# VH-VL binders against q8ixk2r445to577, part 77

Target 1, 133 residues: q8ixk2r445to577
Amino acid sequence: FFGMLQNKGLTDYCFDYNPPDENQIVGHQVILYLCHGMGQNQFFEYTSQKEIRYNTHQPEGCIAVEAGMDTLIMHLCEETAPENQKFILQEDGSLFHEQSKKCVQAARKESSDSFVPLLRDCTNSDHQKWFFK
Below, E stands for the ipSAE of ESMFold2; O stands for the ipSAE of OpenDDE; V2 stands for 0.75 times the mean of E and O plus 0.25 times the DockQ between their complexes.

## First folded at step 3 (VH-VL)

Design ca18 (framework fv_recaticimab)
Fold by ESMFold2-Fast, scan of step 3:
Structure ca18 (fold): chain C 133 residues (1-133), chain A 119 residues (1-119), chain B 112 residues (1-112)
Amino acid sequence: as target 1 above (133 residues)
Amino acid sequence: QVQLVQSGAEVKKPGASVKVSCKASGYTFTDYYMHWVRQAPGQGLEWMGYINPNSGYTKYHQNFKDRVTMTRDTSISTAYMELSRLRSDDTAVYYCARTQYKGLPFDYWGQGTTVTVSS
Amino acid sequence: DIVMSQSPSSLSASVGDRVTITCKSSQSLLYSSNNKNYLAWYQQKPGKSPKLLIYWASTRESGVPDRFSGSGSGTDFTLTISSLQPEDFATYYCQQYYSYPTFGQGTKLEIK
């Protein structure tokens, strides 16, 4: 699977990686932004190692969740994916983070009124359902 | 070179429909969303909606959702905006515009199509 | 809808002047996670299409002269033209793209 990773409940929003400095591709939070059809900063690859890769720039980035956190952060990809970078894309569209036992949910960030993907307890909400387009 | 070329001026009576075209060239038509923005004489810019040229998915602003239809023909790289049940206050220049890299600023605009609704 | 308010509605200036145009949004346009403001500025000359000048509040579009600069964050933004040139007399619009696009009402820059 590869392409723009779109939310079923938040219909017009896609995974988006737009860091402050394009030369520093790691260390920043993945956001949700209006799908624009261009790919690039919204183009992701789901790998056989259960990684969500951002390969638009070099070196390649892999989405991770640090222990105790709920935000999705861009890390450097490793030869063998560590557990914090593994997401199970389930048949129902849920994106399950095995290490934390939580699901990725499209959520409103209250203070800035922006949308971001966050780890939340798994539910059957459409805000936790994702698909590549 | 990226170009968006729109159809010519239209004069319509109240109650009629108008269909404006926007032909894209110089880039891959299906890679960029196409938006429509209008401007009444002496007034500001008003966003109407967009179409995803790849999927055909559309999103319309609340003010236009009952009267606007956006379509495209990928074989000729052309987007269309049809506005029905025209009123005199629909008199405006209608623009197509594509999104900029990484977001929704509009980096290229069509030349505009003047639609006059009178009498 | 996010409401965009520009001031002034018009101003008169002479070639060589420094001019500033302000834009205020009804809510913050800053994504704190990437520290970017989802705001653009456009120039529109009579009978012509709008032209993108600035995006991400302060990034100048390719080909736009250095005399144009954008600043601000959150809800308050400014477009500055240092040393105004004859070709700069136009109407200027701010636009938010934090959500579905909305524009300010425009600022008409006129010859004094």
Scores: ipSAE 0.179, ipTM 0.760, lowest interface PAE 4.3, mean pLDDT 88
Fold by OpenDDE, second read of step 4:
Structure ca18 (fold): chain C 133 residues (1-133), chain A 119 residues (1-119), chain B 112 residues (1-112)
Amino acid sequence: as target 1 above (133 residues)
Amino acid sequence: QVQLVQSGAEVKKPGASVKVSCKASGYTFTDYYMHWVRQAPGQGLEWMGYINPNSGYTKYHQNFKDRVTMTRDTSISTAYMELSRLRSDDTAVYYCARTQYKGLPFDYWGQGTTVTVSS
Amino acid sequence: DIVMSQSPSSLSASVGDRVTITCKSSQSLLYSSNNKNYLAWYQQKPGKSPKLLIYWASTRESGVPDRFSGSGSGTDFTLTISSLQPEDFATYYCQQYYSYPTFGQGTKLEIK
């Protein structure tokens, strides 16, 4: 699967990655923006290695969850996907992080009208449902 | 609530420069692009350019590329637009306007800053 | 730059009237990857900033009355006010954001 990764509950919002320096693409947080499909900021790929890959330039970035965190951060992809970069996109639309055993949920960012994907306990909420468009 | 508050009216002579400020509140300043749009008296809207407050990256319309400078101070959530070598046809109301992405509609606008250029 | 052309430049109408404003773009504003039209409509009253009414050609911004509607695709778009209210007399602009933003020349809606 590839393209815009859109949330079901938070209608018309998609995964978005816009690093401040396009030549230094790792270490920043993945956020949610209105689905616009312009440029490469909203183009992601779910790979056979269970990675969510940001395939805009070399080297490629992969979404990871750092220890003790509930945010999604961009790391470099590795030959063998590390455990903190493995996600399961299930048939019901839930996006499950294997290492934390939590689900990715669309949430409002504090002190902002913007949104971010966060790890939360898995529920049946549509805010935890995702699909590629 | 989201607010964009601009600096006050300016009166300038031809050849001078003007710097307009736009202070943002009610949202994370660096999460949104800031655009500048002007409107001459009785005329339409003209896009001047944008700045990404997160990176400082700017894109200017070619009509202004050599005269406009857009900057920001993230510590006070303020965007600036400086226009140099002013001429009479630069007389206009200048607006700052927010977009979530560089290619999305303008959802919030400043109140506008009137700049008058006259001899 | 993408050129936006509105019609008419001005029109007079009465309260309760159905009003239609047209906007044409010099190239298609439809993005094939998401099937969205990158077209917005704004309302501007004298001495005030523009206000976003419609985006994606047909989606109303929050708080915008139901009497406002946008339609069209590709290069031809329409803003419709089903029943004009006193507060609707203003200038309306279409705007594309498919590329670097450009606006129509505006349509001034006056009281007949």
Scores: ipSAE 0.018, ipTM 0.640, lowest interface PAE 7.7, mean pLDDT 92

Design ca19 (framework fv_recaticimab)
Fold by ESMFold2-Fast, scan of step 3:
Structure ca19 (fold): chain C 133 residues (1-133), chain A 119 residues (1-119), chain B 112 residues (1-112)
Amino acid sequence: as target 1 above (133 residues)
Amino acid sequence: QVQLVQSGAEVKKPGASVKVSCKASGYTFTDYYMHWVRQAPGQGLEWMGYINPNSGYTKYHQNFKDRVTMTRDTSISTAYMELSRLRSDDTAVYYCARSIRYGTGFDYWGQGTTVTVSS
Amino acid sequence: DIVMSQSPSSLSASVGDRVTITCKSSQSLLYSSNNKNYLAWYQQKPGKSPKLLIYWASTRESGVPDRFSGSGSGTDFTLTISSLQPEDFATYYCQQYYSYPTFGQGTKLEIK
């Protein structure tokens, strides 16, 4: 799958990676922004290794969740995907993070008027349902 | 060399529909969202909606949702905006505009298509 | 919709003057995660389509003269023209792209 990763519940919001510095792709949080579909900030690839890849940079970035955290952070992709970079996109649209046993949910960022994907207990909410456009 | 060239002026009666075209050149048509913005005489700019030329996904502003249809033809790099059930207050210049690479600001605009709705 | 308010609605100034146009949003346009303000400024000359001047509140579009500058953050933004030229006669619009695009009502600049 390639394309925009859109949320079913938070209508018209997509995964977006817009780091402060385009030349330093690693270490910043993935956000949600209005889907506009230009093939850079919002274009992701779901791979057979269960990675969500950001292909704007070389080497490519892979979304990860660090131990004890609930935010999605950009890391460098590895030849063999580590467990913290594996997400199962299920048939119902749930995006399940295997290592933490939690689901990715569209959520309001604390103390701000922005939205971000966060790990939460799996609830079958439409805010936890994702699809590629 | 990016250009957005729109179809010519239209005069329509209330209740009719109008379809405006916007032909893109000088870039990869499917890489940039195409937006539609209108401007009534003596008034400001009003966003109507957008289309993703790659997927065909559309999003319309609530005010136009029931009457607007946005489509595209990738083989000729052309976007279309059709507005139905025209009212006299739909008289405006209609623009297509390309979104900037990182958001819904607009870096290139078509020349505009004047649509006049009168009895 | 996010409401954008511009002031003044019109102004007249002489060539060489410094001109300031302000734009206020009904909510913050700053994404804290990337520290960017989702705000653009456009110039529209009579009978022409709008032209992008500034995006991300302060980044000047390629080819735009350096006398144009944008500043501000959150809800209050300013477009400054440091030394007016005759070709700067136009209407100026701010636009937010934090959410679905909305524009200010415009500021008409008349140069004598």
Scores: ipSAE 0.009, ipTM 0.652, lowest interface PAE 7.8, mean pLDDT 87

Design ca2 (framework fv_recaticimab)
Fold by ESMFold2-Fast, scan of step 3:
Structure ca2 (fold): chain C 133 residues (1-133), chain A 119 residues (1-119), chain B 112 residues (1-112)
Amino acid sequence: as target 1 above (133 residues)
Amino acid sequence: QVQLVQSGAEVKKPGASVKVSCKASGYTFTDYYMHWVRQAPGQGLEWMGYINPNSGYTKYHQNFKDRVTMTRDTSISTAYMELSRLRSDDTAVYYCARTKYYGSAFDIWGQGTTVTVSS
Amino acid sequence: DIVMSQSPSSLSASVGDRVTITCKSSQSLLYSSNNKNYLAWYQQKPGKSPKLLIYWASTRESGVPDRFSGSGSGTDFTLTISSLQPEDFATYYCQQYYSYPTFGQGTKLEIK
């Protein structure tokens, strides 16, 4: 699967990554933004290693969650995917982070009108349901 | 000197397949996407698809997805484009061209490979 | 696909003339997050591959003479050659890279 990773509950919002410098792709937070259908910052690939890759430039980035954190950040992809970069896209649309046993949820960023994906306890909420379009 | 050097001209019969090569030099092959663009005689440019040489990931235009295969060999910095079940309207010059990001301009192009499909 | 339309399809000009080629896209090529227009211009001479002249609508590629300039934003773009030289007679293409790449039909610039 590749394309825009869209939220079922926040119907017009997609995963988005916009690093200011190609040489500093690592360490910035993944956000949610209105889906535009053009790829670019919203073009992601779900791989057979259960990675979510940002492959709009080289080297490729892979979404990760650092220990004890609930935010999704960009790391460099590795030849063998580490556990913190593995997400299981389930048949019901849940995006399950296997290492933490939590699900990715669309959430409002504190003190702002913007949205971000965060790890939360798994529920049957539409805010935890994702699909590629 | 950054260069993309393509294989020589091909003449094929309808129904055959053709495989065009594009050898990169002067830069790190895996740091740039490789695209394929064709141009029929007297016509404009038509994008066919791309390959990410680092991952092997490919994306093909809908018009070609059932007949085109793009591959690469990182050990010799070479990309390949194979087009099967050739028709007379596949007669064209086929170009490889690189981009640094998926969404960027084609800054370096190969010299082109003429493919003629005739009975 | 995003449709790119160029005008004119051909034009005749003399050395020293100022030439303007226009390009229109079926949708905006301006990406609001980085404020860039995903539009490039190429020059192609008979029997040769296309050569990049302009990217991001108005940024000149390294080694391209300053008589070439690009302008415009959103859906309407222009390539200008301020004083034609003999080596400029060629076909010019605009191209969008906002989505899957698409090209204009081309503008053939011929000697008058």
Scores: ipSAE 0.007, ipTM 0.563, lowest interface PAE 11.8, mean pLDDT 86

Design ca20 (framework fv_recaticimab)
Fold by ESMFold2-Fast, scan of step 3:
Order: C-alpha cells, then sequence, then structure tokens
Structure ca20 (fold): chain C 133 residues (1-133), chain A 119 residues (1-119), chain B 112 residues (1-112)
C-alpha cells in the first residue's frame, strides 16, 4: 500500500509531513491537512515491515511514537524496523501501534482549527479508521 | 561555539564496564541527535548507535545491541555511552558526535575517550 | 550495511600538488526526492577527532578552505585538494549517511 493516507471520519484530511527544512527531515510532528491529491508531503508507503514511510521512492523517513508520547514524529528508517515504528494496519482500517497498544486517531490540536494524528485508546470511531487513496 | 567535551581515558579489565560521558554546550542539546563512533588502533571508524536527547530514544548497531546502553541527562546537557562485558578488541578511541541531518553528517565531534582493555 | 571503499590507501604528494581521493559505495547514495547524495568527507590529524569537510557530496562545511572540493553522484565520489598545503597532510575518510553510517577505510596523505 502506498498513497495518501486519508481518515474515514475526518474525510477531507490526510497524513501530511512538511518539515521546516528538507535537509533536516527528522524530529518534527506529522500533521493532518486537507487532502490535495498531489502526493508530495502527503505521499506515504506502508511496508511489509509495518512501517509508514515518507516518500516511497527512497524511504528513509519513518513515522514513530516515542515511549510515553502520543504524537507521531518522523524518525530515521532502520535496516530492521524498531518497535516504536511498527503500525498494524488492520482490516477495519485502524492503525494499531503494538508497542503502546493504542490506535492512531485524527484529533483537533488544542486551541486551534488544526488536526493531528495522536495515539488514543482504541475505539470503533471513524476518526481511528484510515485508508490509502 | 558548539563544543562536545568527553570524559578522560579509562583502563579496564576484560569483563568490566566503561561509561563515557559527552557534555554539550553552545547549542540546544535536545535539538540534535548524539551519535557514538569508535576507532580501534589501525582500523576504521565504526558507528555504534545514537540517542535522541529530547525523548531518550536510542538505536544501536546490531554488533553492540546486547552490550551498549546510551542515556542522557538534559539538566546538564550530557550524553553517556556505557559498554559492558568488555573484551580486548573493545580497545579503541570512543567519540561522541552531533548528527545534524539524518544519520549524519557529523558536524561536531568530542575530543575522544581512549579505552584500553587489558589484563 | 553499505560498504564504502576508498582508494588509494596512502598517497605521497608535495606542497602545491593537486590531490584526488576516490570513494565508492556498494549502493547508490542518491535520494531521488531531494536529489542529494548522502556522502560526507572528513579530515583526521594524528591524535585529533575527525573534522567535517564536505557534506551532500559537494557542499563545503563553513570554514573549510576553497581548495577542498567534492564531486560525484550515486556510487562514485571524489575529494580534490587543488593546491596542497602543509596543514593538509592527514588521513581522509568518506562516510555515507544514507542508512546506518559506514566509513571508508581512510586515505593517508603523506609528504613526498
Amino acid sequence: as target 1 above (133 residues)
Amino acid sequence: QVQLVQSGAEVKKPGASVKVSCKASGYTFTDYYMHWVRQAPGQGLEWMGYINPNSGYTKYHQNFKDRVTMTRDTSISTAYMELSRLRSDDTAVYYCARGSKYWGPFDYWGQGTTVTVSS
Amino acid sequence: DIVMSQSPSSLSASVGDRVTITCKSSQSLLYSSNNKNYLAWYQQKPGKSPKLLIYWASTRESGVPDRFSGSGSGTDFTLTISSLQPEDFATYYCQQYYSYPTFGQGTKLEIK
């Protein structure tokens, strides 16, 4: 699977990564933004190692959740995917982060009209359902 | 001025552990990854792993994964690398190095800590 | 791991000479999304830490003299010193940072 990773509940929003500096792609938070259909900052690959990689052509950036955190951040991809970079895309569309036992949910960023993907307790909410477009 | 200052030389016996420190100054410690690289006498440079000082997340090269532990203390801008169950072939100069982009390049290096393992 | 091979292992030269050192990678270091080569060059003097000279294969680090230049793309890279100075006698290493960092074995630049 590869493409724009879109939310079923927040239907106009896709995973988006827009680092301040292309040369320093690591360490910034993944956001949700209006799906524009052009790929670029919204183009991700789901790999056989259960990684969500940024830019499929040469995947070096991989989404991770560090211990004790609930935000998704960009890390370096590894030869063997570490546990904090593994997401199980389930048949119902949930993205399950096995290390934390939580699911990725589309959530409003505090005190703003912006949205971000966050780890939350797993529910049947459409805000926790994702698909590649 | 960015500086990385490492602890002094160590002489250890086989089976012991060594803990090397690397104190950073002149930049925001939590904004850059800290890598550890060693150089054995007459051999090339060997990457050991990194720590993200902001989160404490670590990644170790498979050759060191069972013996190395990297930590940091953000209150004093210091990173640590502990290598256990030392062998004579662990004799090397150990460097900390700041990673500014991805897996590198390493734009600033500590002065190095010589670790000698002998009976 | 990506294997880095340097040649020559040692080189004798005189002050004022043009010196070239080559580095080859077992895999392409070119990242198509940003069109950059993840290759750096370091200088190491006896008893000192490595010093970054070049990154992105051809970008000179701040404070590094203009006589140092890097070139190449994909798997083949070159470090050139256009007019060798006395302080340039050192060991030079290439390093890839496309994946887990790996270094070439080094090229020792000696006075002729």
Scores: ipSAE 0.007, ipTM 0.547, lowest interface PAE 12.4, mean pLDDT 85

Design ca21 (framework fv_recaticimab; at its last look DockQ between E and O 0.09; V2 from the best seeds 0.00; counts 0 for: pae E 9.1 > 2, placed apart)
Fold by OpenDDE, second read of step 4:
Structure ca21 (fold): chain C 133 residues (1-133), chain A 120 residues (1-120), chain B 112 residues (1-112)
Amino acid sequence: as target 1 above (133 residues)
Amino acid sequence: QVQLVQSGAEVKKPGASVKVSCKASGYTFTDYYMHWVRQAPGQGLEWMGYINPNSGYTKYHQNFKDRVTMTRDTSISTAYMELSRLRSDDTAVYYCARTGFKYGSAFDYWGQGTTVTVSS
Amino acid sequence: DIVMSQSPSSLSASVGDRVTITCKSSQSLLYSSNNKNYLAWYQQKPGKSPKLLIYWASTRESGVPDRFSGSGSGTDFTLTISSLQPEDFATYYCQQYYSYPTFGQGTKLEIK
């Protein structure tokens, strides 16, 4: 699966990553932004190794969740996917993070009008449903 | 054995276009990025961009964005680099070179190079 | 772009000599999560394509003689040839792949 990763509940919002420096693509938070078919910021791939890969940069980035955090941060992909980079995109549209046992939910960022994907306890909310477009 | 075989030398006039090919063999073409690197006479190596042969996605260095086009034909495991609006300072040896997917890697295999000469 | 700076630009040496080439990057090439340095060394002989010697700063490519070694971390890297052989006279390049590829300007190793 590849393309824009769109949320069902938060209509017309997609995974978005725009690092401020192309020479330092890791360490920044993945956000949600209005879905648009322009540029490289919203193109992701779900791989057979359970990675959400940002493959419009070299080297490629992979979304990770750092210990004790609930935010999605860009890391570099590795030959063997680390546990904190493994996700399961289930048939019902839920995006499950294996290590934390939580689901990715579209949420409003605190003290901001922006939106971000966050790890939350798994529910049947459409805000936890995702699909590639 | 892995091999990258490039097309022959080219002589072009200023303003013309050149298209260099790079045929891969000995490995799965779509499992590796294909990069293009050029080297002017007596100068160093300059990265031009890459193509993902699997998806067709390309990334060009800003110095070439308006003049370079990288494509591929997966059916014959061949990558192409076209440079348009040629000028004298485009005279160089052009190399294709592969890198691995997913994790950053070095250029482990190179084509033999294609000499492109631009002169009036 | 990450700027790669090699030193020296050229040097002369004799067979059997120990040779050291330095490469500096404008930013760190060390990735903290895997503790790897995204740095490679290449050898290029006249009229030939570059040949990969070292990757991950210190890992020799298959078939590369033991006399070649890479060291360093972060922003400072070194290629060492412990005992120079006649076939080692060439131009050497460092290259980072922490971001989009950039090369050092090269070091020409000539026979004294």
Scores: ipSAE 0.673, ipTM 0.895, lowest interface PAE 0.9, mean pLDDT 94
Fold by ESMFold2-Fast, scan of step 3:
Structure ca21 (fold): chain C 133 residues (1-133), chain A 120 residues (1-120), chain B 112 residues (1-112)
Amino acid sequence: as target 1 above (133 residues)
Amino acid sequence: QVQLVQSGAEVKKPGASVKVSCKASGYTFTDYYMHWVRQAPGQGLEWMGYINPNSGYTKYHQNFKDRVTMTRDTSISTAYMELSRLRSDDTAVYYCARTGFKYGSAFDYWGQGTTVTVSS
Amino acid sequence: DIVMSQSPSSLSASVGDRVTITCKSSQSLLYSSNNKNYLAWYQQKPGKSPKLLIYWASTRESGVPDRFSGSGSGTDFTLTISSLQPEDFATYYCQQYYSYPTFGQGTKLEIK
């Protein structure tokens, strides 16, 4: 699957990755922002290794969750996907993070008007349902 | 060093299809998106769509969605844009243009353009 | 689609003049996440493809003379040529890339 990864509950918002420095493609938090249809910062690929890849630059970035965190961070992709980079996109639209046993949810982050994807206990909320556009 | 070289001018009748090629050299073809932009005689620039050469993913402008097909061949670093059911108002110069992460969707290199004339 | 409006449609100037071209967008091009304005400026000479001058509203492309500068934020942007040279007579276009790319109608810069 390729495209914009859009939220069912927060209907105008897509996964978005805009690092502050073009020379530092990895190491920053993935956010949610208005779906604009223009690919680079909102274009993601879901792979057979259960990765969510940001392939705008080489080497490719892969979304990961670091130990003790609930935020999604961009890491470098590896030849064999590590467990912290594996997400199962389920038939109902849930995005399940295998290592933590939690689901990705659209949420507000810390006293901000912005939205971010966060790991939360899995529910049937539309804020935990995702699809590629 | 970076070059985008397009195919030659085409003259077509209304209802026909045209396929324009854009051959890239001097960089890694799969690292940059390829867009297509046209310009009617004496008019401004109109964006048509893009292709990600790595994945093959395409996005087309709503005005062209039912008539345009963008493809690529990574073995020869070439992108293609095919426009079907041509009308006289499709007469334009068609450009390929690349973009990458550094530029967002600003186009740092353009092909020389392919003139397509649609007349009866 | 985001509408881009350029002013003026045409402008006559002499070598050595300071020239400004304005571009206005129907919606803000400022992206709050990265504080960047998704706007570019191009130069196009007759019979040639457009050439990128400025991206991210104010970043000059490598190899572009420093007499070219871009400024503005949100919905109002300007391209300035500080001391016009003979090779600068061309048509200039602004382009937004906050959404699907759209261009202004162009400003034709003519001698005298």
Scores: ipSAE 0.007, ipTM 0.597, lowest interface PAE 10.5, mean pLDDT 86
Fold by ESMFold2, look of step 5:
Structure ca21 (fold): chain C 133 residues (1-133), chain A 120 residues (1-120), chain B 112 residues (1-112)
Amino acid sequence: as target 1 above (133 residues)
Amino acid sequence: QVQLVQSGAEVKKPGASVKVSCKASGYTFTDYYMHWVRQAPGQGLEWMGYINPNSGYTKYHQNFKDRVTMTRDTSISTAYMELSRLRSDDTAVYYCARTGFKYGSAFDYWGQGTTVTVSS
Amino acid sequence: DIVMSQSPSSLSASVGDRVTITCKSSQSLLYSSNNKNYLAWYQQKPGKSPKLLIYWASTRESGVPDRFSGSGSGTDFTLTISSLQPEDFATYYCQQYYSYPTFGQGTKLEIK
């Protein structure tokens, strides 16, 4: 799957990555932004290794969550996907993070009015459902 | 080099439909969204919608939603825009345009435009 | 839709002049989490398709002469041409891509 990864509950919001330093893509948080399909910020690939890959730069980035954390951050992709970079996109649209056993949910960023994907206990909320456009 | 080559000019009567093609070359067609923008004579630019060439997903501006259909054929790297129930104020140049790689979501390459004239 | 308003609608100038075109949006184009302004400028000559000049409000597209510069943030943006050349007489459009694209109405730059 590739394209814009949209949230079902937070209508017209998509995964977005736009690091502060355009030459250093590692270590910054993935956000949610209005889906626009313009440029490179919202194009992601879901791979056979269960990675969510940011394909607009070389070397390519892969979304990760560090143990004990709930934020999605960008790491470099590796030949064999590390456990913290593995997500299961299920048929019902839920996006399950294998290592943490939590689901990705659209949420307001703490201390902010912006939106971010965060790991939360899995529910059947539409805010935990995602699909590619 | 990236190139978007559109089909030739069309003359149509009110009530007809038109289908404009946009053939892409010089890049991987399915990796970039394709947008359609039109420009009536002496007027500005009006965004109509886009297609994700890989999935076929489309999004249309509300003004065109009931009359426009965007499709693609990935085997020949070609996007299409069809506008139905044409009326005289649909007379315009229709452009295809893609989004760029340089961390900009602006339109970095445009087709040459297809003139559609709707007259009775 | 985000409304984009350009000023002036037309402008007459001579080769060598410095010109300034402004663009105002109905809402901020600055996305605070990445500190980027989602604003582009295009040049269009008669009978031709638009050509991208500036994106992210101030970044020149490859091959665009350095006499073109973009500035501004939030709702107010400016395209400046520091020394007009004969090939610069055209219509200029701003465009936002903060959400679904909308364009300013255009600024026609004419030779005196």
Scores: ipSAE 0.013, ipTM 0.646, lowest interface PAE 9.1, mean pLDDT 87
ESMFold2 (binder alone), look of step 5: mean pLDDT 93; pTM 0.945
OpenDDE, look of step 5: ipSAE 0.645; ipTM 0.892

Design ca22 (framework fv_recaticimab)
Fold by ESMFold2-Fast, scan of step 3:
Structure ca22 (fold): chain C 133 residues (1-133), chain A 120 residues (1-120), chain B 112 residues (1-112)
Amino acid sequence: as target 1 above (133 residues)
Amino acid sequence: QVQLVQSGAEVKKPGASVKVSCKASGYTFTDYYMHWVRQAPGQGLEWMGYINPNSGYTKYHQNFKDRVTMTRDTSISTAYMELSRLRSDDTAVYYCARQGYTRGSPFDYWGQGTTVTVSS
Amino acid sequence: DIVMSQSPSSLSASVGDRVTITCKSSQSLLYSSNNKNYLAWYQQKPGKSPKLLIYWASTRESGVPDRFSGSGSGTDFTLTISSLQPEDFATYYCQQYYSYPTFGQGTKLEIK
C-alpha cells in the first residue's frame, strides 16, 4: 500500500509529517492534518516488514514509538525493521503496534485543537480504524 | 501556468439560485482541494466550504450547509458552487481557491471572482 | 470557529514608511509537535482576488518582495512592510488554517 493514511472516525484527517526543519527529518512527532489529496508530507508506504515509511526524504524515515511513550515519531529506517517500527494493519482497519500491544488512535493533543496519532488500548472505535487512500 | 477561471457576473432575484463555475488549468485538478470564499461589498473574506475533486467529498460551513451544493466535473477540470434561496445579503464576489500543502500554503491560487448581485 | 482579529482596521502611511499590522487568534495556531504556526497573510488590491504573501506565519511565498515579513507565534502575529512602496496600498488579511479556514476582518492600508 502506498498513499494517504486516512482515519475512518476523524474522516477529514490523514497522517502528516511536516517537521520544523527539512534538513533534520528525524525525531519529530507525526501529526494528523486535513487530507488534501496532494503533497509530499501525507504520502506513506506500508511495507512487507510492517513499516510505515516516509519516502519523500533520503535517507527514508520510518514511524516508530519510543519505549514508554505513546506518540509516533520519525526514525531512520533500518535494514531489518526493529520491533518499535512494526505496525500490523489488520483487516478491520486497526493499526496494531506489536511492541506495545496497543493500537494507533486519532486523538486530540493535550491542551490544543491539534490532532495526533497516539497509542491507546485497542478498541473497536472508528478513531482506531485506518485505510490507505 | 496555474489558472482558475470563473464564470461571469450574475444578477438574481431573492429566492432564486445561482451556480458559479471555476475551471482549473495548469495542474492536476484532482490533486488539490477547491475551496469557495465570498466577500460582500466592503467586507472581509468568508469561507463557505470545500470539495475534494478526486472523491467528490464536500465540507460546508454551517452557515451555508442548508443552501450550498459544491460539485465538480473531472472531465473538464471544473468545480461548481450552487447557492439556493438567495437573499439580498448574499450579494458578494464569490471566489474559488486551490489548497495544497506541498508548500504549506492554504490558498496559493485564486480565481478572479464572480460578482453575484441579489436585488429586486 | 477560531476567531481572527486584526488591528488596525485602517492605516494611513507614506511611501518609505515601516508599516506593522497585527493579527490575534482566539486559540493557539502553534502545532507543538512540528513547531509550526498555521497562519497565512494575503494582499488584496481593489477589484482583484487575494494574493498569498506569507504562510507558516513567517515563510515568504515565492515572488513576494523581501520587504514583506511575518512574525509571531501562538495567538499573536504581525505582518511588517519595511519600506512601503506605491504598489503596497491594499487590504491585508490574516488567515488560520489550523482547522477549517477563518480570516481576520482585514486592514486597509491607505496612502497618506
Scores: ipSAE 0.029, ipTM 0.681, lowest interface PAE 7.4, mean pLDDT 87

